# Designs tried in a protein design chat: VH-VL binders against Rho GTPase-activating protein 11A (ARHGAP11A). Part 4

Target 1, 191 residues: Rho GTPase-activating protein 11A (ARHGAP11A), of Homo sapiens (Human) (q6p4f7r49to239)
Amino acid sequence: VPFNALPHSAVPEYGHIPSFLVDACTSLEDHIHTEGLFRKSGSVIRLKALKNKVDHGEGCLSSAPPCDIAGLLKQFFRELPEPILPADLHEALLKAQQLGTEEKNKATLLLSCLLADHTVHVLRYFFNFLRNVSLRSSENKMDSSNLAVIFAPNLLQTSEGHEKMSSNTEKKLRLQAAVVQTLIDYASDIG
Key: E = the ipSAE of ESMFold2; O = the ipSAE of OpenDDE; V2 = 0.75 times the mean of E and O plus 0.25 times the DockQ between their complexes.

## First folded at step 1 (VH-VL)

Design R3 (framework fv_rosmantuzumab; at its last look DockQ between E and O 0.39; V2 from the best seeds 0.00; counts 0 for: pae E 4.5 > 2)
Fold by ESMFold2-Fast, scan of step 1:
Structure R3 (fold): chain C 191 residues (1-191), chain A 122 residues (1-122), chain B 111 residues (1-111)
Amino acid sequence: as target 1 above (191 residues)
Amino acid sequence: QVQLVQSGAEVKKPGASVKVSCKASGYTFTSYYIHWVRQAPGQGLEWIGYINPSGGSTSYNQKFKNRVTMTRDTSTSTAYMELSRLRSEDTAVYYCAREGYSSGWYDAFDIWGQGTTLTVSS
Amino acid sequence: DIQMTQSPSSLSASVGDRVTITCKASQSVDYSGDSYLNWYQQKPGKAPKLLIYAASSLQSGVPSRFSGSGSGTDFTLTISPVQAEDFATYYCQQSYSTPLTFGAGTKLELK
């Protein structure tokens, strides 16, 4: 189901945020110091079992290992029917990242003003969480660049196995990561 | 001082049940999954299942059907495995093992109990 | 179930030798760039001990003469140089899917 039709929880200052996202981010806050939190996969066995329980409304995230929760979080965005960053904005977002250093962040944030209010609130919530993770990079080894490389495929494209990559495909992937890094670094300015 | 200590050897008749204990010490019991593995005389290792001590959730190898039940007591940091309707083929050493990394990255068994010998004979 | 095939079933070696044990999974045990393959050592009458996790990561406290390699379906454990305490049975194990499965074991014997 589309993300605006998922069960939602009211979060002060952010509005109605998908309940899974709130539960996952809140649980991970307790483990924000964990080295490489999103870098490696958690247990595949537990990830599949945990996803099944979450899909049936069971409150099991607080007892799950942090890397399993992180894996589910990546999978959540990857499995949305439509990317949370709308496909029709992708070209403009990538072009914004090709501007000069001063302009690229401003242009990316201006494009985020075109998003629906609900989408803005969800993105501000999630990217503020990622920014908090990046601020603990001395402990967890995950700065905004590291997080951007990990989350860009989950937020802007499917990871189902593109065959071989051309040089221009690699450049596109770098730009997608740059978009996500800007959104992490300026999370409170989204929308 | 991280260790798992299991209950002593058991001799049972076919059709009986056995309940093996595994007491954890030297770490936070609820932070690591506990697995159970058995080894028949002269044979290799066979996985039975696991329990998450934090929530009590379990996962069992289908081969053991409805015969196995795993539980835990967080107040005593002890995990239990009960195997019912015993057969001679259940004669084996039964091990509990801790899944090694609290982050859940590896699913490797870094600490093992000393083993509990079960003999099932008429 | 994923079948784990170890070879050889046994091998004889002398102290100072280099030995290689292989493990083949009936299907890939890789997920998101990681291999869910572990190696254990077991001596008679004792519980197994973890040597290698994630195909190539050495467990703390394990001597550097043990090393693991491989990905997908094909994995190897290398012991070099073999010491007197290394004569034991070695098992590979996949933790990719339930049920977790072990290889049949490789017994390393003194020549």
Scores: ipSAE 0.040, ipTM 0.621, lowest interface PAE 6.8, mean pLDDT 85
Fold by OpenDDE, look of step 2:
Structure R3 (fold): chain C 191 residues (1-191), chain A 122 residues (1-122), chain B 111 residues (1-111)
Amino acid sequence: as target 1 above (191 residues)
Amino acid sequence: QVQLVQSGAEVKKPGASVKVSCKASGYTFTSYYIHWVRQAPGQGLEWIGYINPSGGSTSYNQKFKNRVTMTRDTSTSTAYMELSRLRSEDTAVYYCAREGYSSGWYDAFDIWGQGTTLTVSS
Amino acid sequence: DIQMTQSPSSLSASVGDRVTITCKASQSVDYSGDSYLNWYQQKPGKAPKLLIYAASSLQSGVPSRFSGSGSGTDFTLTISPVQAEDFATYYCQQSYSTPLTFGAGTKLELK
């Protein structure tokens, strides 16, 4: 299903956000202290069942285990027809991460201005949520770096499983994670 | 200490029913799935089914063809497995097991009961 | 149903040895970068004990001489070096789909 074809909710200060994201993030707000949140996908069996319910409009997220909801969030981004961070910006984003700290942050945020308005709204909403999670890292052990490593493949939809790990591949993964970490740390300045 | 304590050994005749209990302690009972696994003498492990934390949802191995019923009592932190229409092939040690959490969800059995021996004989 | 095939069914080793047990699934048990494969140890008259979850994650309290690897359909449990208390039966288990299924087990015996 195309991103724009999904049900959307009007969220103050953010705009129109996919309803699933709103519901999922809202549900997880009460569980952001959970250790290792997002680190594992949870039960495949339960994820499939939960997804099926969500797809049929059943309000089941509020009662679902937080790690299952977290798993669905990762899947949501991974299953988008196109990566929410568009492929045409990937190279520039990765290059930006090789700059000095101040230049890196500025360049990354400037590049985010090239995103479509709707994408900016969604990313700002989601990354602010992740930032909130990261602020609880003393409890959940999930700082922005950890979250970035987890979400980078899902947000950039990088090739998984078939590429042999090389020094270049590892470097690329680190740069991808750095992009996501920057966006988490500066979520309010996206776009 | 986190533990699961099961009811004692059972001897039943074919066609009868058995209900095994599994009492949890040392953790929040209503936060974890409970699974049941059995092991025939000298054989491997066979999954029977699970019940979700609230007790409102179950999943059974179809092999048991509606002979198994799993329930939970929150007030006593006890899970139950009932197996009906018993057969000699049901002779086994039955285990309850907790599906644990670690750095997020993992669906592995981290805590086990000590087992309940069921003997079905004429 | 997913069939789990372990090999060997039994093996003998000495204390200090390196042993490897293999588990093969009839179909992939991977999802979203994770492998839904667990390893258990069982001693006679005792309940199984969790060793490894998610193919390679060591359960808390389990010695580091135990390690798991693999993905997709092929998985390996390694014990190195083997200790006297490690002689037992080992089972792999998939949690990718119901019914959950176990391997037939591998009995590790002392030479």
Scores: ipSAE 0.478, ipTM 0.803, lowest interface PAE 1.0, mean pLDDT 92
Fold by ESMFold2, look of step 3:
Structure R3 (fold): chain C 191 residues (1-191), chain A 122 residues (1-122), chain B 111 residues (1-111)
Amino acid sequence: as target 1 above (191 residues)
Amino acid sequence: QVQLVQSGAEVKKPGASVKVSCKASGYTFTSYYIHWVRQAPGQGLEWIGYINPSGGSTSYNQKFKNRVTMTRDTSTSTAYMELSRLRSEDTAVYYCAREGYSSGWYDAFDIWGQGTTLTVSS
Amino acid sequence: DIQMTQSPSSLSASVGDRVTITCKASQSVDYSGDSYLNWYQQKPGKAPKLLIYAASSLQSGVPSRFSGSGSGTDFTLTISPVQAEDFATYYCQQSYSTPLTFGAGTKLELK
């Protein structure tokens, strides 16, 4: 299902956000203390069953285990027909992360100003949620660096499926994670 | 201390139904999925399905689709499996089993009930 | 459905031996870098007991003489050294796809 065809909810301070994303993040906020919330693979059979129910409009997220909802969130971004971070910006975002510390953050946030307003609203909503998770890292063990490593392949989905790590692919993966970490750490400044 | 205690043996005729109970104790019932597995005499193990006690959602082996219903009562910490239109080949020991804390991420069963023997005969 | 094939179907061993049981899946049971394969021990008249989950993770309270290895479609349970109490039937189980399926079992007999 195309991103624009998804049902949306109006969320105060953020705008129109896909209803699935609102429901998933809201359900997880009561479980933000969960150790390893996004890190573990979890049950593959439960993830498939839960996705099927969600795809058919079933309201099942409130009773699902946090790890299952977390898996659906990763899958949601990975399976978008178009990446939420436009592919046209990926190379520029990676190059911004090769600058000095303050310059890389400023450049990354300035590039986010090129995003369409609706995309900015969704990214600010989701990255603020991830920032809230990272602020509880003493309990959940998921700081912004950890979350960035996990979500980068789901958000910067191009050239899928390298089996063997090379120096070029390893550097690209580190830069992709750095982009996502900046967006988490500066979530309120996106757009 | 953590345990699953099942209801007693059942003898049924073909065409009848059976409802097996599985009472949990020593842990938070709604935090762990319950699976049902059967073992015919002298045979291996066959998975029937699972229930999430928090909310009651289920997944069934297609072999038993339309004949099996899994439910739970959170006030008594009890899971149930009902099998209808019984056949002689349904004669087996029926187990309930819990996913473990770490092992449950891989749908491994760390605690099993003692088993309920079902005999289906004319 | 994923068929699980165990070998051998039975074997005899003396106390102190090293034994190996294999389990082959009809398709990969790996997901996101983890293997969804578990091992159980079952003694006559008793419920199965979890030994190994995720191919190689030892369940709490299980002796370290039990170990698991493998990935993809090929998995191994090793018992070394075998003890008299290890007489039982051993089952592998995949949890990658519904229906969850078990191997037919391997009977280990003490000499």
Scores: ipSAE 0.237, ipTM 0.699, lowest interface PAE 4.5, mean pLDDT 87
ESMFold2, look of step 2: ipSAE 0.231; ipTM 0.709
ESMFold2 (binder alone), look of step 2: mean pLDDT 93; pTM 0.954
ESMFold2 (binder alone), look of step 3: mean pLDDT 93; pTM 0.954
OpenDDE, look of step 3: ipSAE 0.391; ipTM 0.779
ESMFold2-Fast, scan of step 4: ipSAE 0.032; ipTM 0.631

Design R4 (framework fv_rosmantuzumab)
Fold by ESMFold2-Fast, scan of step 1:
Structure R4 (fold): chain C 191 residues (1-191), chain A 123 residues (1-123), chain B 111 residues (1-111)
Amino acid sequence: as target 1 above (191 residues)
Amino acid sequence: QVQLVQSGAEVKKPGASVKVSCKASGYTFTGYYIHWVRQAPGQGLEWIGWINPNSGGTGYNQKFKNRVTMTRDTSTSTAYMELSRLRSEDTAVYYCARDLEYYYGSGSYFDYWGQGTTLTVSS
Amino acid sequence: DIQMTQSPSSLSASVGDRVTITCKASQSVDYSGDSYLNWYQQKPGKAPKLLIYAASSLQSGVPSRFSGSGSGTDFTLTISPVQAEDFATYYCQQSYSTPLTFGAGTKLELK
């Protein structure tokens, strides 16, 4: 199920954002100071149980463990039919990160101008949330580089999103993380 | 030293209820889910359900859904499983087990188990 | 429900032998590159003991003579060389979806 077909909520300053994403990020805000917030993940069994309740309209996110909400959030991005960062842009985004230090951020943000308006709004919402998490890094131990490593595989997954990453793709993963880190650090400048 | 210690053997009549306890020690009780699994004499393992000791949230196998209730007491680090409307087919050893989580993508697996509680349901 | 078919139901071996136990799931238990399949050992009158998780990861404290392999629907547990304390019943378990399900068990007996 593509993200533009999902139920949406109106969010001031961001527009129409998938309701699940709003609910998950809002619930996690209550736990933003938790050490290792996104490093601990719920089991597939617990994530499936939680997803089933959410899909049937049960309001269980506020009572769910933060690690399970975080796991479901990662699963949300990974299960999209197309990566939220379009596959057509992946090569260009990775090449942008191979430019000089000052130029790579500018190039990455310029590429984000090619994204559809709805995608820009969703990404600005989510990355501003991650930026807020990174601003509490003294408590939660999750700076933007840590968050980027965790979310990059979920945000830049291929059409084979569940394919296991090989050792030959480690360099690619590092560049993907660099793209995500730029988007976290400059969230308000996306699009 | 992680330990799960269960209550003693029970003998019940058909139609009665039983409540089995599982006392945890040696770790943070609220940090790990507790599952319940049973094993009838000479048979294999059958999953009953889980409880999240932090929230009190539960998930049950549909087969037991209307007869089982799982609870916990965080002050005593104890999980409970109550099974009602007992039948002779409920005669089994009941185990509690700790759900050890790896990182996302590893799934649930039970690294520590209680010693088991034998339930005999007979007339 | 995911059905777990374990074979053989029993086998006889001698100390020093190589033993292979097979487990087949009625549908794939793989997700995001990992296999949600565990192996447990159970001795008479005792609770099960975790040996292998995620199809091939050896649990801490478990001897290296135990190994797991496979993906998707087909999995194997190998014990080599078999030691005297290994004569027990072995169960596979999928942790991909609820209800959690176990194979019927394989009893390893001394020849």
Scores: ipSAE 0.006, ipTM 0.473, lowest interface PAE 11.2, mean pLDDT 82

Design R5 (framework fv_rosmantuzumab)
Fold by ESMFold2-Fast, scan of step 1:
Order: C-alpha cells, then structure tokens, then sequence
Structure R5 (fold): chain C 191 residues (1-191), chain A 125 residues (1-125), chain B 111 residues (1-111)
C-alpha cells in the first residue's frame, strides 16, 4: 500500500504522518541512548510476529524490544510500493553528491523542493528523528554517517536488505549514504 | 592499492603530547572508520578508540578518554591521534586500522582489514 | 569490559601439523545469529593481519588452511596443514561492544 493511503496520525508541526512511523519513532525515543540501536539486527522470527500484530492494529510497539522496532522501521521503508524518495530523482541526487563540499548539500536540498508536500512533511518528521538520534552519538554510537549507511538502502530501495556487495554496488551505496546524511544533517531544510 | 601510511617514530619526555598521523590512499576515506590500537614492547594489543572520517564523530576507550583526541582532515585523507600528558607506560607502537561499514550486511561490525605500518613512541626522561 | 582468554599462550608445531587455538569471552559476543569475533595474525615487527571475521568467515586473500568456528563465548582457530609462513602470534578480538578487546595472544613456534 502507497504510504499516502496508510493510516495516519496528526502530529503537531508536521501534519499527517503514517501512524506506524509515529508509533515506531516515539517508542524508540525512549531508548535513544542504546548503543548500536540500528546496527544490531533483530530476530527474523520476532520481527515477523511483531509485524503480524502491527498489521492487525494491535498496540504493541511500546513493549517490543528496541532492536525489533528498529528492524521493523527499516522494513517499513524498504517495503513501500514506491520509494519514499522517488526513483526518478535518484540519479540526480547521486550526481548532486559528486559536486564540491558546499555545493552538494545545496543541490540535494534544492532537489527535495521537487517532492510532494505530504512527502516533505513525512521526511522532515523522520529525518528530524534521526537527527535527534545522531545528537546522542556519544551514548548510542550512531552519528548521522552511521544512520545514513543503515537507512540509505531502505530509503532508496537499491538493496535487497543483506545483498552481497560488488565494487560497483559499493560506490553507488556510498553515494546513496551521502544523500541520506545530507537529509539527516539538514532535516529542517527539506522541501 | 589500498593502504594506510603513518608518521615516523617519536621520542617524548613525560608530560609532553604527541600527534600521530595516518594517511589513507586507494579507497574512499570517508567510507571507513579509523581505529587506533597500541602495543607495548613484548605485550598484546590494546584498543584506544575510533573516528568516523565522514562525520568527525569519535569513541574512546575510557582508559584514555581524558588524554586522547582523534581528528581527521578529509581534504588530505588523513586521520590523527593526539595523546597528551604522556607517561613512560605510553611507550608502544601505535597503529591505525580501517573498519569497513559496508560488507554486504550493512549493520554488521567486522574486523580491521587494513592496518598502518605503526608509529613507535618512546617516552623517557 | 569483555575479557578475552586465549589458550595456549604458546604452541610448538611442525610443518604439516594441524593446530588449534582457543578463545573464550567472559560473556556472549553473539547477536541475532552473528558472532562478533575476529582472528588476527602478527609477525615480528609487522602490523596485525585480519584472518577471520564473524567467527568463521575467511578474509579475502587468506589461505583456506585457516578456519574459524564457535559461537557465544567459545571460539577456535584451526590451521591445517601448518606451513612455514604460519609461525607467528595469533590474537582473537571481540567487536561486540566497546571497548574492543583482544586476547593475550598465542605464539605458534616451529618445533
């Protein structure tokens, strides 16, 4: 199901955000100090069980292990029918990251102005959450670069999760991570 | 050719500080963590800390936290480790080493696959 | 801190032998089916070289006579058959949590 057709919750300052995303991010904020929160993968069996409960409308995320909530959050973005960052912008976003240091951030943010209003609100909400996680990197060991590497394959849907890398894939994934890092560091300037 | 090249040997007096460099070549510097590990003469390996060259973020072994500072310069692909208030017990070979964050399993934390040649530090009065 | 205990501290072998080195962590270094344990080889005057990562995965360019096994707290490095260039010191290392910690090393000596 397209993300604009999913159940939504009203969030002050951000508008209508997919309810799962709000619930997951809010639950993880209680565990923002946890070392390796997004680095360590949860149990596949527990993730499937948790996803089934969430899909049937059960309120269970607050009692779930943080690593499982994090895993489900990554899966949420990966399984969208269309990437939240539209596929037709991917080539331009990667080219923007090949510009000089100052220009690459400006170019990436200008490209985000082409996004639909609803998408902008969702991305601002999510990337602001990741920004807050990165500000706790002294405790959780997850700075914006770490988070970008973890989320880029899920947000741009260019990996099948744990796909084995080739040299060409490695270069592409590093550029994709650079795009995501810019969006984390400049979350409030998206759109 | 992927390599890390470190600065030359240093001789310091107790109370001084030392700054060791580690220059990366043959790969994307900002895509890999740089770890620092030391080895006292005839002893084993001791981890000091890490730096993410992309963000400048660092993590230090608590044993060194009040004396160590790690930095990097992305324009020269060079990482630095500065150790202050030196003691004779800091006499060791200091190594930098990289950790690949992209190994086909993006969340996995693997081993140090490329090492610098080492920098010998002697602290004596 | 996670303590890594290696045994033996030294071991004598001949070319063609099968040797095993053991490593015990003071707590589990496993997470979700993966073991955060690495093995390194170090020759005198040289930097360590990564041999095995994730307990059992052979690093690119390392000969297949090296193998790693184990999970949880108990790990083994096996060298079979031993070649002349294998006489060196071997270290296990956990990457499960900071601070990263190494075993004290096992010196493999020619008999």
Amino acid sequence: as target 1 above (191 residues)
Amino acid sequence: QVQLVQSGAEVKKPGASVKVSCKASGYTFTGYYIHWVRQAPGQGLEWIGWINPNSGGTGYNQKFKNRVTMTRDTSTSTAYMELSRLRSEDTAVYYCARVDILTGYYEDYYGMDVWGQGTTLTVSS
Amino acid sequence: DIQMTQSPSSLSASVGDRVTITCKASQSVDYSGDSYLNWYQQKPGKAPKLLIYAASSLQSGVPSRFSGSGSGTDFTLTISPVQAEDFATYYCQQSYSTPLTFGAGTKLELK
Scores: ipSAE 0.011, ipTM 0.516, lowest interface PAE 9.3, mean pLDDT 83

Design R6 (framework fv_rosmantuzumab; at its last look DockQ between E and O 0.04; V2 from the best seeds 0.00; counts 0 for: pae O 11.9 > 2, placed apart)
Fold by ESMFold2, look of step 2:
Structure R6 (fold): chain C 191 residues (1-191), chain A 121 residues (1-121), chain B 111 residues (1-111)
Amino acid sequence: as target 1 above (191 residues)
Amino acid sequence: QVQLVQSGAEVKKPGASVKVSCKASGYTFTGYYIHWVRQAPGQGLEWIGWINPNSGGTGYNQKFKNRVTMTRDTSTSTAYMELSRLRSEDTAVYYCARESLWFGELFPDYWGQGTTLTVSS
Amino acid sequence: DIQMTQSPSSLSASVGDRVTITCKASQSVDYSGDSYLNWYQQKPGKAPKLLIYAASSLQSGVPSRFSGSGSGTDFTLTISPVQAEDFATYYCQQSYSTPLTFGAGTKLELK
């Protein structure tokens, strides 16, 4: 299901956000102190069971272990039929990160102005949540550079694991992570 | 091939400082944490702290009473650990080690050869 | 801080033996059903080498004669059959929380 066809909730200051995303981020807020919140693997079996309950509309996220909610959140972005960062912008975003330090951030944020308004609202919501996680990195060990490495494959749809070994793949993954880190660090400036 | 090559042995007097280097090769330096661990003669392993080479962010074991500073130079793919106000109890082999981030694992996986520090008056 | 207690501190074995080493954490190192416990091998004058992560997962390139088990606070490393290159010191280490902590080590010696 395309992300604009998903159920949405009205969220003050952000607009209409997919209800799953609101529920997942809200549930994780009470666990923001958890070490390795997005890095530690959840149970594959529990994740499948939790996804089935969520797909049937059950309000189960607040009672689920934080690592399972985090795993489901990563899966949500990975399995969208169309990526939330439009694929036709991926190459431009990577090229923007090859500029000088000040110019790369400005160019990345300027490219975000090409996004549809609805996409901007969702990205602001999600990346502000990730920024809040990063601000507690002394407790959870998840600073913005670490979160960027973890989420880049899920948001820019790079295959996991196998690409770590190739020098060409490693360069692309580094640039993808740099895009995501800029979006985390400048979440309020997106669009 | 992942490799961490550390600087050579050091002999220091009490009260001095030491700075150990750890040069990484065979992988993207900024994509992995670097841990520092020490081992006193005939003793077990003791964790000192970590650095994120991308951001420069650090976390230290409180036992070292703010005597430790970890830095890095991304242009040379080199991490550094500085230990100040040295005591004879700081005599140990100091290791750098890489933390794997890619699979949700939180542990050092590849280790440098070690740097021997002797603190003696 | 989580204390890691290994037993025994040393033990003797012959090539071909089955050896078990235990590790006890002062509190659970489990998170959501997975155990954050690792095992390392160290030979004299060498850096530690990772054998087992997540209590039971074998690191790439490590022979299958090494196995790990346990959960919560109680863990074991098993070597069967022991080979000549396995005489070394073994450490458990928790990665549940900082500071990361190691057991005191178990020295496996040729009988």
Scores: ipSAE 0.006, ipTM 0.541, lowest interface PAE 11.6, mean pLDDT 82
Fold by OpenDDE, look of step 2:
Structure R6 (fold): chain C 191 residues (1-191), chain A 121 residues (1-121), chain B 111 residues (1-111)
Amino acid sequence: as target 1 above (191 residues)
Amino acid sequence: QVQLVQSGAEVKKPGASVKVSCKASGYTFTGYYIHWVRQAPGQGLEWIGWINPNSGGTGYNQKFKNRVTMTRDTSTSTAYMELSRLRSEDTAVYYCARESLWFGELFPDYWGQGTTLTVSS
Amino acid sequence: DIQMTQSPSSLSASVGDRVTITCKASQSVDYSGDSYLNWYQQKPGKAPKLLIYAASSLQSGVPSRFSGSGSGTDFTLTISPVQAEDFATYYCQQSYSTPLTFGAGTKLELK
């Protein structure tokens, strides 16, 4: 389903956000203290069942285990027809990460200005949520770095771990994570 | 020039609440997170939490769970920190500070002048 | 939470001296080639002032006599040469994860 064809909810100060994201993030807020949130995915079977219910409009997220909701969130981004971070920006984003700290972050945020308005709204909403999660790292052990590592493949839709880890692959993964971490840390400055 | 101006000193009794204000100027208020940090007399610095002035989103140190509420008024570029159920241990200077956006790091670069809170019976 | 340990808690120096303050984190504060460690200066009755960010980057307006080094868990703030206005308390702070945590401080006093 195209991103724009998904049900959207009006969220104050963010605009129109996919309803699933709103529901999922809202539900997870009650479980933000959960250790390893997003690290563990629910069972494939449970995720499939939960997704099916969500697709049929059943309000089941509030009662679902946080790990399942987290899993669905990762899956949501991964299964978008196009990566939420558009492919045409990937090279520039990764190159930006090779700059000095100040330049890196400035460049990353500047590149986010090239995103479509709707995408900016969605990302701002979602990364603000992740920032909140990261600030509970003392409890959930998920700081922005950890979250970035987890979500970078999903948001950029890069090839998952079946590739032989080379030094170049590792570097790329780190760069991808760095992009996402910056966006988490400064969600309000996206776009 | 970036400035954060905080409200005046407060004296409260245990069990009471206090609300400290932080008025920002010299920059786009909604563009930067505001942090709150306190410092007990003769002690170090303790982070309380942050607020996103744009969304109103907050993150709190769990130590202050259910006692701290951070809000903002975008029309006046003012951030607020309310601390309830005050204890003697809450006696401290409370600072608001702007988070630097340039470096993608969670650190404050500009600070208010501080607000002294004294909690005594 | 990441614990920050500073040493020494206090030290005395004369104008013109070279002083070194150490900060140790309970876990690495490095990620993707960056160290999430900052240094602040605080004078009595004043708010902390940012000196160094990202372990070694000098904040705008801060004199070059201040320098930061280190990575991982071990960091150092160096002041050389010490000036009269440098006598204050210095804090390290990690920005790797929340809650943000500070060292206990190092008070630099005049001999």
Scores: ipSAE 0.005, ipTM 0.526, lowest interface PAE 11.9, mean pLDDT 90
Fold by ESMFold2-Fast, scan of step 1:
Structure R6 (fold): chain C 191 residues (1-191), chain A 121 residues (1-121), chain B 111 residues (1-111)
Amino acid sequence: as target 1 above (191 residues)
Amino acid sequence: QVQLVQSGAEVKKPGASVKVSCKASGYTFTGYYIHWVRQAPGQGLEWIGWINPNSGGTGYNQKFKNRVTMTRDTSTSTAYMELSRLRSEDTAVYYCARESLWFGELFPDYWGQGTTLTVSS
Amino acid sequence: DIQMTQSPSSLSASVGDRVTITCKASQSVDYSGDSYLNWYQQKPGKAPKLLIYAASSLQSGVPSRFSGSGSGTDFTLTISPVQAEDFATYYCQQSYSTPLTFGAGTKLELK
């Protein structure tokens, strides 16, 4: 299901945000100090059970283990029919990250101005949450670069990739992570 | 190709300080933690601490906390470990190692070649 | 601190044998369905090499004759069949909490 057709919750200062995203981020805020919050894999069995409960409207996430909530959050972005960061912008975003230090952040944020208003609100909400996680990195070991490596494959997924990783693919993955890191570090400036 | 290249062997007097370097290449330096681990001759592995190259934040094993300082220079992708008030018991090989975020585990995955420290009178 | 107890301290084997090394943590190193237990191989004069992470996941490039199992507090590393290049010292390590701690090591020796 397209993300603007999903159930939404009203969030002060952000507008209408997908309810699952609000529930997941709010539940994870209680565990923001957890070492390696997004780094560890959740149990496949528990993730399937949790997803089933959420899909049937029974999914209060607050009692679930933090790593299972984190896993489901990653899956949420990965399974969107269209990436939340539109595929049409991916090449431009990667090229922006190849610019000089001052220009790359500015160019990336300027590209975010091309996003629909609703997408901007959702991305500001989510990336501000990730920025808050990164601000507790002395406790949780998840700075913005760590989070970017974890989320980039879920936010910038391509339709087809090589079975084995090539040097060109490795460079692309590093640039994708750099894009996401900029969006985390400058979350309030998105759009 | 991930590489961690450490500085050369050191010989120090008791009471001196040593500063070991670890130069990273082949990956985004600020995206991975650097751990420091030592091994005395014929002994096992002992964890000293970690540094987050992005924030400069550190975590030290309490055994070393009052004598160890970890720093980094992001412009050269180099991490440093300084150990002060050296004793003969500090004679060991000192390793830097990268924490793999990609595999979702908190463990050293790629290791430097080691720096031999000899503390003798 | 979590204490890691490895057994045996040394083990003699022949090429082609099945070898099992055990590791016991003083408390559970499991979290959210994963075990925070890793295995390293170290050859004389060399840095440790990661073999297995998360108790049972084989590191890229490591031969399938190495396998890990266990959960909670009790873990095993199995090498089968043992090859000539496998005679080395093996260490378990918990990554559940800081300080990171290692077992004392098991030296695998040729009979």
Scores: ipSAE 0.006, ipTM 0.476, lowest interface PAE 11.0, mean pLDDT 82
ESMFold2 (binder alone), look of step 2: mean pLDDT 92; pTM 0.932

